# VH-VL binders against Apolipoprotein N-acyltransferase (lnt): the designs that were tried, part 14

Target 1, 229 residues: Apolipoprotein N-acyltransferase (lnt), of Prochlorococcus marinus subsp. pastoris (q7v0g7r236to464)
Amino acid sequence: WQTNMPTREKTNFKNQFINDKLISAQKIALSNDAKLLITPEGTLNNNFNLNFKSKIRMLAGGFRNSKNGLRSSLLGYQIGDKTYSSFIDKHRLVPLGEKIPGFLNIFSRGLSAVGGIQPGSDSRFFKWKFTQPLAIAICYEITDGFKIRNAVKSGAELIISAANLDPYPRKLHYQFLSLARVRSIENKKDNIIISNTGPSGLISEEGKIIKLFDPNTEQNDVVNPNFSI
Below, E stands for the ipSAE of ESMFold2; O stands for the ipSAE of ESMFold2 at other seeds; V2 stands for 0.75 times the mean of E and O plus 0.25 times the DockQ between their complexes.

## First folded at step 4 (VH-VL)

Design p18 (framework fv_rovalpituzumab)
Fold by ESMFold2-Fast, scan of step 4:
Structure p18 (fold): chain C 229 residues (1-229), chain A 122 residues (1-122), chain B 107 residues (1-107)
Amino acid sequence: as target 1 above (229 residues)
Amino acid sequence: QVQLVQSGAEVKKPGASVKVSCKASGYTFTGYGMNWVRQAPGQGLEWMGWISWYSGDTTYADDFKGRVTMTTDTSTSTAYMELRSLRSDDTAVYYCARAPYEDFWGEYMDVWGQGTLVTVSS
Amino acid sequence: EIVMTQSPATLSVSPGERATLSCKASQSVSDNVVWYQQKPGQAPRLLIYGASTRATGIPARFSGSGSGTEFTLTISSLQSEDFAVYYCQQYNNWPITFGQGTKLEIK
């Protein structure tokens, strides 16, 4: 699900709107016999709960509270869940106080718009009930080839790259896509990329773009990676 | 209290468009979706699509994609269904029907409009 | 899409008798099945949702049962106003789909 949603909406309005969109996305996914629904980074607000029981397995970008502060995460919903039952937290943040390469410097300026986020575990390996293990990259984490490779070595069969690149220049969007292709080639694994306004689609284990969504549009569509769910 | 009142019967020529209205009253819209269902004379029920009162998001049945548009106007509490490129086999009673969200996707329909007969003939 | 098959197409029974109507799904729909009643010239009326939950105002003589692929609507002690067409519908998978209907008529 490429959401194409505004970043700055009031919480109550956004929660009702997101629930309506999730119902539509799940209906479309099921009509196409999809086994998994994936949303971009930051789709769900903090303390978000579904107003319905999920009919499909879902990995939703969102936020969760921990004793160590607010975390940006991919939240796992099983069929029947109204609240997430599993998660993987964003590990890698760009430190604004350090010397940063030019393109990462542009990226880090946008990150300061979402304050209070704490880094999570450095493992990108996600073992989820009823699926083969996944390698997860949330936004900036796509630059860390070593961590993604470690997840694949641990048994991950598919790479999922979730982002929200709206605050960043279009050249960074293309760099993100290029990095996702490199990760697929390095690990010989398909990569599903999903972002709020794009790029979104499927990249093959050989780095070929199999499918790419139209940028800056809301799009629900199905991709079929070399992966059993 | 809850009521759905539809627009009156219409007679159209093949190739024309029809826009059916459904005025809702007696409830808060944000907890409900609106479905459109049609029934040809002597036939069963056929689902056409769904629209959210809140977001305006739609899901259409495959047989109607490209020909149907569903909209809402919350200021007048009215839902609309427009069907284009009418054929004689589009002759049917068209219903709007409310569906609660709750623990379901709003696909069971608890309140129905009275129906609008659309006749397509040359 | 899930195919909903109702049987029989027509059921002839006398007032005061019990009627049992069947609905089969081509694959599991859990308990997400709805039953509607439709009288000539009228919109459908919700009877049962969630396979077994009676809607508000529906008489106790109407009961639903079943899960997975096989569902039943039972009307005990038929009244004259119960002679109508009955439709089942699943809402487990999109698109929602209806059965073809069972006509309940006086013997």
Scores: ipSAE 0.011, ipTM 0.528, lowest interface PAE 9.6, mean pLDDT 76

Design p19 (from b12 with heavy chain W53A Y101W, light chain N32Y; framework fv_rovalpituzumab)
Fold by ESMFold2-Fast, scan of step 4:
Structure p19 (fold): chain C 229 residues (1-229), chain A 121 residues (1-121), chain B 107 residues (1-107)
Amino acid sequence: as target 1 above (229 residues)
Amino acid sequence: QVQLVQSGAEVKKPGASVKVSCKASGYTFTGYGMNWVRQAPGQGLEWMGWISAYSGDTTYADDFKGRVTMTTDTSTSTAYMELRSLRSDDTAVYYCARGPWEDFGEYMDVWGQGTLVTVSS
Amino acid sequence: EIVMTQSPATLSVSPGERATLSCKASQSVSDYVVWYQQKPGQAPRLLIYGASTRATGIPARFSGSGSGTEFTLTISSLQSEDFAVYYCQQYNNWPITFGQGTKLEIK
């Protein structure tokens, strides 16, 4: 159809659903005396704002607008925030469209990536108020051991690995878990893994799986890393 | 004006179930949460749980988990609270009360008139 | 669970006087405290939320204050319709919990 009203209603309903789920997640976290709520990559839509004041510190996977384009990020919410007050951006650019080397397009627009995700800083060090510094890996960044190691050398006390692995085969989910374990061993730091369908849980500084959530099950639970928050 | 109108008084035997309705009018039903609170005769207020009129997500107080179910019907702008395995100490006035999304919907700005549920042998 | 304790249980005052009602939380609830008024046979009525914000339509003689663990509801220049039971409630921690109530009665 041609009207803007149904599109806006759909956007509002989507954001209301996310807010509703966040309220439920925060209630569960608070009832278990959790100090921090972490969500998977891409949980929040573009231009998302809470319709409530956060009651718990939260690191939420989502998108933020910058002067130079859209960024995929972990967004930091302090207690009392309705919008994020801190962030760390994923450093990968995701371009739109493709080129087939065997075929030439003699009539092609130089079309810019419309709504494309722009890369951020490649530093994985996140210094957040009232917590110890964190080393952050968003999805593919778990494969870059050097950048995670640099964050730990800069003072990070805990590794957080946030992902959305739904588009990927189950074998890649296992590989993600294995890489997270290697990062923990290499750096002698605990690793909290959060993925929307799994794997999710806590890995010790020795690479032991202390807690693992059931895959493909909605689960809210508390993990206690060797970390002060 | 915003109103919540509840179903009439009920008398039940121990072990039975009761389902109280709460019909909303004067506002966008799916824009708010709905709380259920009870009050035994001469006693204070006791929170039972909360439901989103938009998503149907629920949060129940521990004392009522396993015995209570909250639902909504968006087509009629009506919320329901069903309490099972009734005991004599479940005799109370049961209220539905609207909660704004701000602050998790857990302060209550509009209240139903209450439904007296009497549980006796 | 957070325990909310109201004092006094009963407060006897004359019309035109100032009434001060107290509510204490067993641990900090920030400013997430609500005050309700309830008359016999009626549903509770929202007075104050966020410890100090008056609900729409509530007369200016009602005011709330406090943060952390100690909260106060003040009613200046009491009118006849103000004699009722008042409840405080916290919504900082799940589950939400209510105080036991303070009955305001004519001296």
Scores: ipSAE 0.006, ipTM 0.519, lowest interface PAE 10.0, mean pLDDT 75

Design p20 (from b12 with heavy chain T30E E102D D103Y; framework fv_rovalpituzumab)
Fold by ESMFold2-Fast, scan of step 4:
Structure p20 (fold): chain C 229 residues (1-229), chain A 121 residues (1-121), chain B 107 residues (1-107)
Amino acid sequence: as target 1 above (229 residues)
Amino acid sequence: QVQLVQSGAEVKKPGASVKVSCKASGYTFEGYGMNWVRQAPGQGLEWMGWISWYSGDTTYADDFKGRVTMTTDTSTSTAYMELRSLRSDDTAVYYCARGPYDYFGEYMDVWGQGTLVTVSS
Amino acid sequence: EIVMTQSPATLSVSPGERATLSCKASQSVSDNVVWYQQKPGQAPRLLIYGASTRATGIPARFSGSGSGTEFTLTISSLQSEDFAVYYCQQYNNWPITFGQGTKLEIK
């Protein structure tokens, strides 16, 4: 699901709006026999709860509170869940004020706009019960090939790249796409990309773009990746 | 008492448009979706579409895409359904019906009284 | 779209008897099936949702069962006010689809 949603609304109003969009997205996914619904980074607000029971397995970009503070995460919802039952926390935070290569400075400024986020575990390996293992990259983590490679070595059969690139110029959007293609090639794994305004789509293990969503549009669509052991 | 009150009967010529209203009373409009369902004389029920009161997000049945528009007015707790390019086979009773969000379900627990729309030349 | 098929089209039974109405989906709809009652000149009335949950105010003689593709509405002891048309509906997939209806009439 490429959301293309306003990002500066009041929390209470935005939560109801997000619930409505999730209902629509899940109904579309189910009608197309999809097995998993994936949303961009930061789709759900802090303390978000579904006002319905999930009808499909879902990985939703959002936030969670932990003992060590607020985490930016992909939150796992099983069928029947109103609250996430699994998660993988964002690990890569870019330090402010440090010299970082070119466009990564802009990435760092965007991430720091979401104050109070703490880094999570550096493992990018994610596995649900009865599902194929995944390698997860949340936004800037796409630049860390070592951690993604470790997830693949641990058994991940598919790479998921979730982002919110709205704060960044369109030039950086295609750089993000280029990095996702490199990760697919070096690991010989398909990569599903999902971003708020784009890019979103499917990249093959050869780095070929199989499907690309229209940028700056709300779009629900099904991609059929190849899982390789 | 929870109820949905619809606008009165309409007679239209082929090619015209009709806009039916549905005013909610006796409950908080937010927290529910609104479905529109029609029934031609002597026929069964046909789902036309759904609208969220909160977001205004809509889902239309394929047979009506391109000629139906559903809207809501938060300030008056009123939902609207506009059907364009009317044909004689659009003659039917049009219902609004409330759908709760519970269980991701659009079962319809409260129905309007219906609005008869007759399309004739 | 999912096609909902009801049988029989018309069921003739006597007051006090048991009526069993069938609804079949063209593909699995889990337990997301609804039953409505419609009397002449009136809007439909919700009877059962989630295949088996009776709506508020619905008499215990109405019961629903089934999952996947086959669903049944049972009325255990027919009263005179129960003679009406009954519709099933699925809400598992968009678009929402209805069965064509079963008319329950006096034998």
Scores: ipSAE 0.000, ipTM 0.471, lowest interface PAE 13.2, mean pLDDT 74

Design p21 (from b12 with heavy chain D103L G105A, light chain G50E; framework fv_rovalpituzumab)
Fold by ESMFold2-Fast, scan of step 4:
Structure p21 (fold): chain C 229 residues (1-229), chain A 121 residues (1-121), chain B 107 residues (1-107)
Amino acid sequence: as target 1 above (229 residues)
Amino acid sequence: QVQLVQSGAEVKKPGASVKVSCKASGYTFTGYGMNWVRQAPGQGLEWMGWISWYSGDTTYADDFKGRVTMTTDTSTSTAYMELRSLRSDDTAVYYCARGPYELFAEYMDVWGQGTLVTVSS
Amino acid sequence: EIVMTQSPATLSVSPGERATLSCKASQSVSDNVVWYQQKPGQAPRLLIYEASTRATGIPARFSGSGSGTEFTLTISSLQSEDFAVYYCQQYNNWPITFGQGTKLEIK
């Protein structure tokens, strides 16, 4: 689901709107026999709960509370879940917008909609019940080839890159797409990219763009990646 | 060819229960939900509730909570609606109607022929 | 719950004329409104969903419009088979609710 949603929307309106959009996205996914619904980084607000039981496996970008602070994560929902039952936390933080490094972050002008985000584990390996382990890159983590390679070495069969690039210049959008292609080539794995305003799509294990969504539009679409096993 | 075929007319006494069946064919059941709607003689349509073929999740209208149970049997492709503690004002034609998606009730695109339930002493 | 109110209760028109049927919601239902046609002794038939999308096999003379709280079903050139009862229904909120119906009858 490429959401094309403003990052500054008020929390209560955003939660109501997101629930409605997730219902629509899941209907579209199920009507196309999709196995997994993926949303961009930061789609769900802190303490978000579905107003319905999930009907499809979902990896949703969002936030979770931990005793060590607020985490930016991909949140895993199994079929039947109203709240996430699995997660993988963002390890690398962009210096501007997603942490409080001091005075400079005040001048980011809303690059972080949720201040005080703390880094998580450096592992990019995500194991889930649908039998295909995943390598996960959240936003800037796509630049860390070593950690993605380690996830693939651990058994990941597909790379998923989730981002919210809305706050960043168009030049960075193009560079993220290029980096996703490099990660696919070096690991010989397909890569699904999903971003708030784009780019979103599917990249093959040889770095070929198989499908690319239209930028700055809300779009639900199905991609069929290849698994090595 | 998508079809919904309902069970035949029933006559019940006040206080009894009735169970109406709806046999579905011609589509993949798990992608859809089933609505139940009734219509009293000369009156309009009244939504009773909805059930998912996929999960078995149900949603009932408040007027029927505690008296209605909706179930599905995927092995026979049949949905059921049981209404208990019947009153004379439950006399109506009961319809099953397919919902286009299984996540929650929406509109109804394919309808059964209806089952007349008459409640009289 | 959301109350759907249809008007008029009965509309008398001649074949070949245009008929306009109204449906009002007690609060906003976005575009989540459907229209059904019901002939005596028959189950309802889906005409329009998502306020303006015509269902498969429905003639082009049927059109729907509106959003929020006010919705309209228009039949541009009435044929004899169009004289029936029409119901609107919202699915923006649960429980699902229907209007009371508009009977279209020959003048």
Scores: ipSAE 0.000, ipTM 0.416, lowest interface PAE 16.9, mean pLDDT 75

Design p22 (from b12 with heavy chain G105S E106D, light chain S30D D31Y; framework fv_rovalpituzumab; at its last look DockQ between E and O 0.72; V2 from the best seeds 0.00; counts 0 for: pae O 12.4 > 2)
Fold by ESMFold2 at other seeds, look of step 6:
Structure p22 (fold): chain C 229 residues (1-229), chain A 121 residues (1-121), chain B 107 residues (1-107)
Amino acid sequence: as target 1 above (229 residues)
Amino acid sequence: QVQLVQSGAEVKKPGASVKVSCKASGYTFTGYGMNWVRQAPGQGLEWMGWISWYSGDTTYADDFKGRVTMTTDTSTSTAYMELRSLRSDDTAVYYCARGPYEDFSDYMDVWGQGTLVTVSS
Amino acid sequence: EIVMTQSPATLSVSPGERATLSCKASQSVDYNVVWYQQKPGQAPRLLIYGASTRATGIPARFSGSGSGTEFTLTISSLQSEDFAVYYCQQYNNWPITFGQGTKLEIK
């Protein structure tokens, strides 16, 4: 990694690197006739723009600027977009007192480490032009069964669970997977899981793991949930 | 405006390796990646693979997987293609070629001059 | 893998006449077809991309058409410099594939 270049030049190199990775991912997705590309939480850095027009509908983990500060979001890119046209913000977990389970406590500690991130809307329902509605869980939001259920009751036909599990130990990765299975069973909806260093794959509406990628490897692959775009 | 200048012709024996270089020059950087295409004497064009400039991601044609390695050096704006375990039927002109600037489409608007690699006993 | 098939293999045409070259894909490639011209001892030159869009600096006598699986390159009023080999290529999917070429000869 270069360290002798100015910070501005380092930022440009990182931007080009991320754009190159996205191009490779879109080429793979198109070669496999995929209709939607999903990337993990935090894949895009803040103030990021594509250097190309998206060739596939993409939900990318990243950040957006808002009036009240920076939001962690899934950013929606339609075909032809260089900048996102839709988004759903991560909802910050608020302290509920001394009864917080250890699993949630670990996630809360990770949120503090990020710093500067402001909570978004608490609705997990996402309706996107030319696609059926989605229920979105970003990281610890998978623990909030009520919000996911409300999104499904509002018409969401697929659950998408995106996470950056890099800061967390492997036992938390297993717990994340187990919760994703519970959400699928409770709501009778398929759940696509996408994470950077943890579990990624497809959970059926019956809670069956249809596909699970090996953790801690970079992979691009196509899954076919019960969902139409 | 963009020019691709390749290394000179080479003569190799069967079993050897060859590494062809392709230096991008001009005012505008080449964008998202580099393709390699070869052409045996009197024959058509054969795509060998593609490499991304900054991420280093590669896609190799099946006929060349296991024998080809593509790399880039962004500090010198140079792409490399190495073909190992050469055979007589690898005698060909090897081209580097890139797609349009700002678009990652896989058609090739700029081609290098070609590098003749001759493999003979 | 998508197979691109060109026809005819060789086309003999007199200067000033019209040439029509065909390219067929083994499955739909939408509009993602490109045509190249290659003269002896030279690298290929981009003529047409997106099935029908002329590249910068390409004379108006070159035109392309087609979509899906069948594509045509038409050269109206052939000039002496147009006698070369022409290749089609699809860019819809990896791996990238070329047609086998059509040699355009002076009659």
Scores: ipSAE 0.193, ipTM 0.646, lowest interface PAE 5.5, mean pLDDT 78
Fold by ESMFold2, look of step 6:
Structure p22 (fold): chain C 229 residues (1-229), chain A 121 residues (1-121), chain B 107 residues (1-107)
Amino acid sequence: as target 1 above (229 residues)
Amino acid sequence: QVQLVQSGAEVKKPGASVKVSCKASGYTFTGYGMNWVRQAPGQGLEWMGWISWYSGDTTYADDFKGRVTMTTDTSTSTAYMELRSLRSDDTAVYYCARGPYEDFSDYMDVWGQGTLVTVSS
Amino acid sequence: EIVMTQSPATLSVSPGERATLSCKASQSVDYNVVWYQQKPGQAPRLLIYGASTRATGIPARFSGSGSGTEFTLTISSLQSEDFAVYYCQQYNNWPITFGQGTKLEIK
C-alpha cells in the first residue's frame, strides 16, 4: 500500500481513517490472494491498535514506544492480531566515508526534522516467523549497502524497502529508486519498495524494474517476488 | 550445540524476590527471542513473558505484570527473570526457552533444564 | 485469546500400538501448532512444528497433521520411552497458548 499522505498529516491523523484504509487494503489484498500486506514507513502512530482483527499478515510502517524512547519500525501483524507481535526498528545511519556525502547528509537532515525518534538495532536482518528471512531498509537505510549485504549473507532472501519520502525533494525520490536497484543488483535479491509519496514497486535481482506504481496516487497492488511465503 | 543452562534451585519466603539466570551458548542470538515459562507441580505450562535479545524490549503475561522483570546481558549471553512479591502459589519450575524467530508469538525450539523455586514460610 | 483443548486427558495404550492425540483450537491457527513431549523431571522437548514438520532428531514414528482448528499427533508403534505428557501450543496469535496436556500411559 502507497498511502500518498504527508508526514506531518500522519502525526495528527485520525485512527479511524487509518483503520478504514487498512480494512480496504486488506480486502483488496485478500481478493487477490496476497499472503503479505506491506505499508510505508510511518503509516501507524505510536499506541495505534487495529479496531479489527487483521485478516492478512501485515508488515506495517509505524511508531512504537520502547524503554529507550520512540522508535520508527516495521511492525508485524499476524492473522487475527489487533496489536503487532514483531518489529524491526529503524537504525541511525553510520557515515559511509566520502562516497555520496551530500546524499547522506540530506537524508540525515530529513530524519532530524521528523523529531525525537530513538535509534534501533543496527542489524537489517529480520527473521519473521511466516516469511523467509528478510533484509529491511527503512528510508535512508537503503544507503547502507554493508548492512543490507550482511543481512543477505545471514540468509535474507528478499529486500523490503519502506520509506516515507514526503519530506524529501522529488529528485531524491529517484535517487532512492536508483539506490534500491543497486541493492538488488549487488545482492542478487528482489527488492519490494513501498513508499508514501515516492516510488513503490518491485525491483528484480538484476536491477530491472518489474513494476512501478504511479507516484502521488493511493495504490494497492500485488507483486510476486522470487520467494515463497 | 545450542544450550540454555539455568541457575540452581532456590527456596524463598513469601514476599521475597527470586532472580533466575539462563546462560545461552552455541548460537548467535540475533534473530531469536527468549521466553520464560513456568510449571507448577503436577500442572501444565504457563507462559510468563518474552524478551528480545535484539532490543531488550519485553512483553509480559497479564498475570505477572508488575511483579516480573526480564533482562539480558549480551556480554555474558545471559538472560534473567526476576519475580518479586513471591507467594506460595509461585512454587514452580521456571524454564527459559528460545524461539526460532524474533517474534513473541512463537514456539520454543530449545529449553533450559528448569529452575525449581520453592516459596515456603 | 485462543484456547487450545487437548483430548483425551489420559490415553492408555500398549507398547507397539498406535496412539492418536487430539488438539483443538477455538479459532483458526492456520498450520501454526507445535507439539512438545515432556518426561518426568525434564524440560519439554520439541517434536513437531508447523503442524506436521518433525524437528531434527525426532524419530519417524512421530507425525503431525491438521490445519485450521483441528490437529493430531500420531505415534506409530509406541516405544517404552514414548510414555510421557504431550502438549500442543499455538503460535499463530499473541498471546501464545498451551493445551492442558495429554498423558500417554501404559495400558
Scores: ipSAE 0.006, ipTM 0.563, lowest interface PAE 10.1, mean pLDDT 77
Fold by ESMFold2-Fast, scan of step 4:
Structure p22 (fold): chain C 229 residues (1-229), chain A 121 residues (1-121), chain B 107 residues (1-107)
Amino acid sequence: as target 1 above (229 residues)
Amino acid sequence: QVQLVQSGAEVKKPGASVKVSCKASGYTFTGYGMNWVRQAPGQGLEWMGWISWYSGDTTYADDFKGRVTMTTDTSTSTAYMELRSLRSDDTAVYYCARGPYEDFSDYMDVWGQGTLVTVSS
Amino acid sequence: EIVMTQSPATLSVSPGERATLSCKASQSVDYNVVWYQQKPGQAPRLLIYGASTRATGIPARFSGSGSGTEFTLTISSLQSEDFAVYYCQQYNNWPITFGQGTKLEIK
């Protein structure tokens, strides 16, 4: 689900609006016999609750509270869940005081806009009940090839890259897509990309763009990655 | 108790519009969505669309997109379904029916009594 | 869209007997099937949802079973008030779709 919701306006959406959009997205996914619904980074507001039981396995970008503070995460919902039952927290933050490449400096601007986000575990390996293990990159975590490779070494069969690139320039969107392709090639794994305004789609294990969604449009569409159990 | 009361029968000419009302009482609206379902004489049930009391958002069946508008007036606890560009094959009993929001509002536990709309020249 | 096919179109049985009504989906709908009863001149009445969960106030003689593509509504020991048209509906995929109905009649 490419949501096409501007970052500055997301906080103003009421939880009931997001709930309605999720119902529509799940209905469309089920109509196409999809097995998993994935949303972009930060789709769900802090303290978000589903007002319905999920009908499909879903990885939703959102936030969770831990004893150590607010975490930006991909939240896992099983069929029947109203509350997420699994999660993976965003870990990679721009290092303070280090010489930062220009594009990473642009990413840190977005992090500052949200505020209060705490880093989570540095493992990018996500093992979920009744699905293949996944390697997860949330936004600029895609720049950390070592951690993605480590997740694949641990058994991940597919890479999921979730982002919200709305606050960033078009050039950075192209760089994100290029890095996603490199990750696919070096790990010999397909990569599903999902971003608020794009890029979103499917990249093959050879780095070929199999499908790319239209940027700046709301689009619910199905991709069929190649991976084995 | 829970009740959905619909407006009375209508006779319309081809090309006209009809607006059916459904007055709800006896429950908390945000726990339920409202569906509209029609039934032509001697035929089965056909789903037309759904409206959310949470956001006022609507979802319409493909056969009715462009011709139907669903609205609600919370001050009078009334849902409306307007069907435009009527054809003779739109002759049917039109039902409003509530569904539990927790289950996508996709099965209907309480139904209105139905409104017969006859389209004839 | 998923096509729901009910059989038989008409079932003739006597009071006190068991009636078994079939509903088949063109592709898997998991457990997301609902059954309605409609009497002449009346709106449909919810009987069963989630393939097997009885709605509030529905007598125990009504039971639903099935998963995937094959679903059954069983009415044990038929009462006179049970003679009606029965519809199944899936809510696994969008748009929701109804079966064409099974008419339960006396002899």
Scores: ipSAE 0.122, ipTM 0.606, lowest interface PAE 5.1, mean pLDDT 76
ESMFold2 (binder alone), look of step 6: mean pLDDT 91; pTM 0.928
ESMFold2, look of step 7: ipSAE 0.005; ipTM 0.538
ESMFold2 (binder alone), look of step 7: mean pLDDT 91; pTM 0.931
ESMFold2 at other seeds, look of step 7: ipSAE 0.005; ipTM 0.519

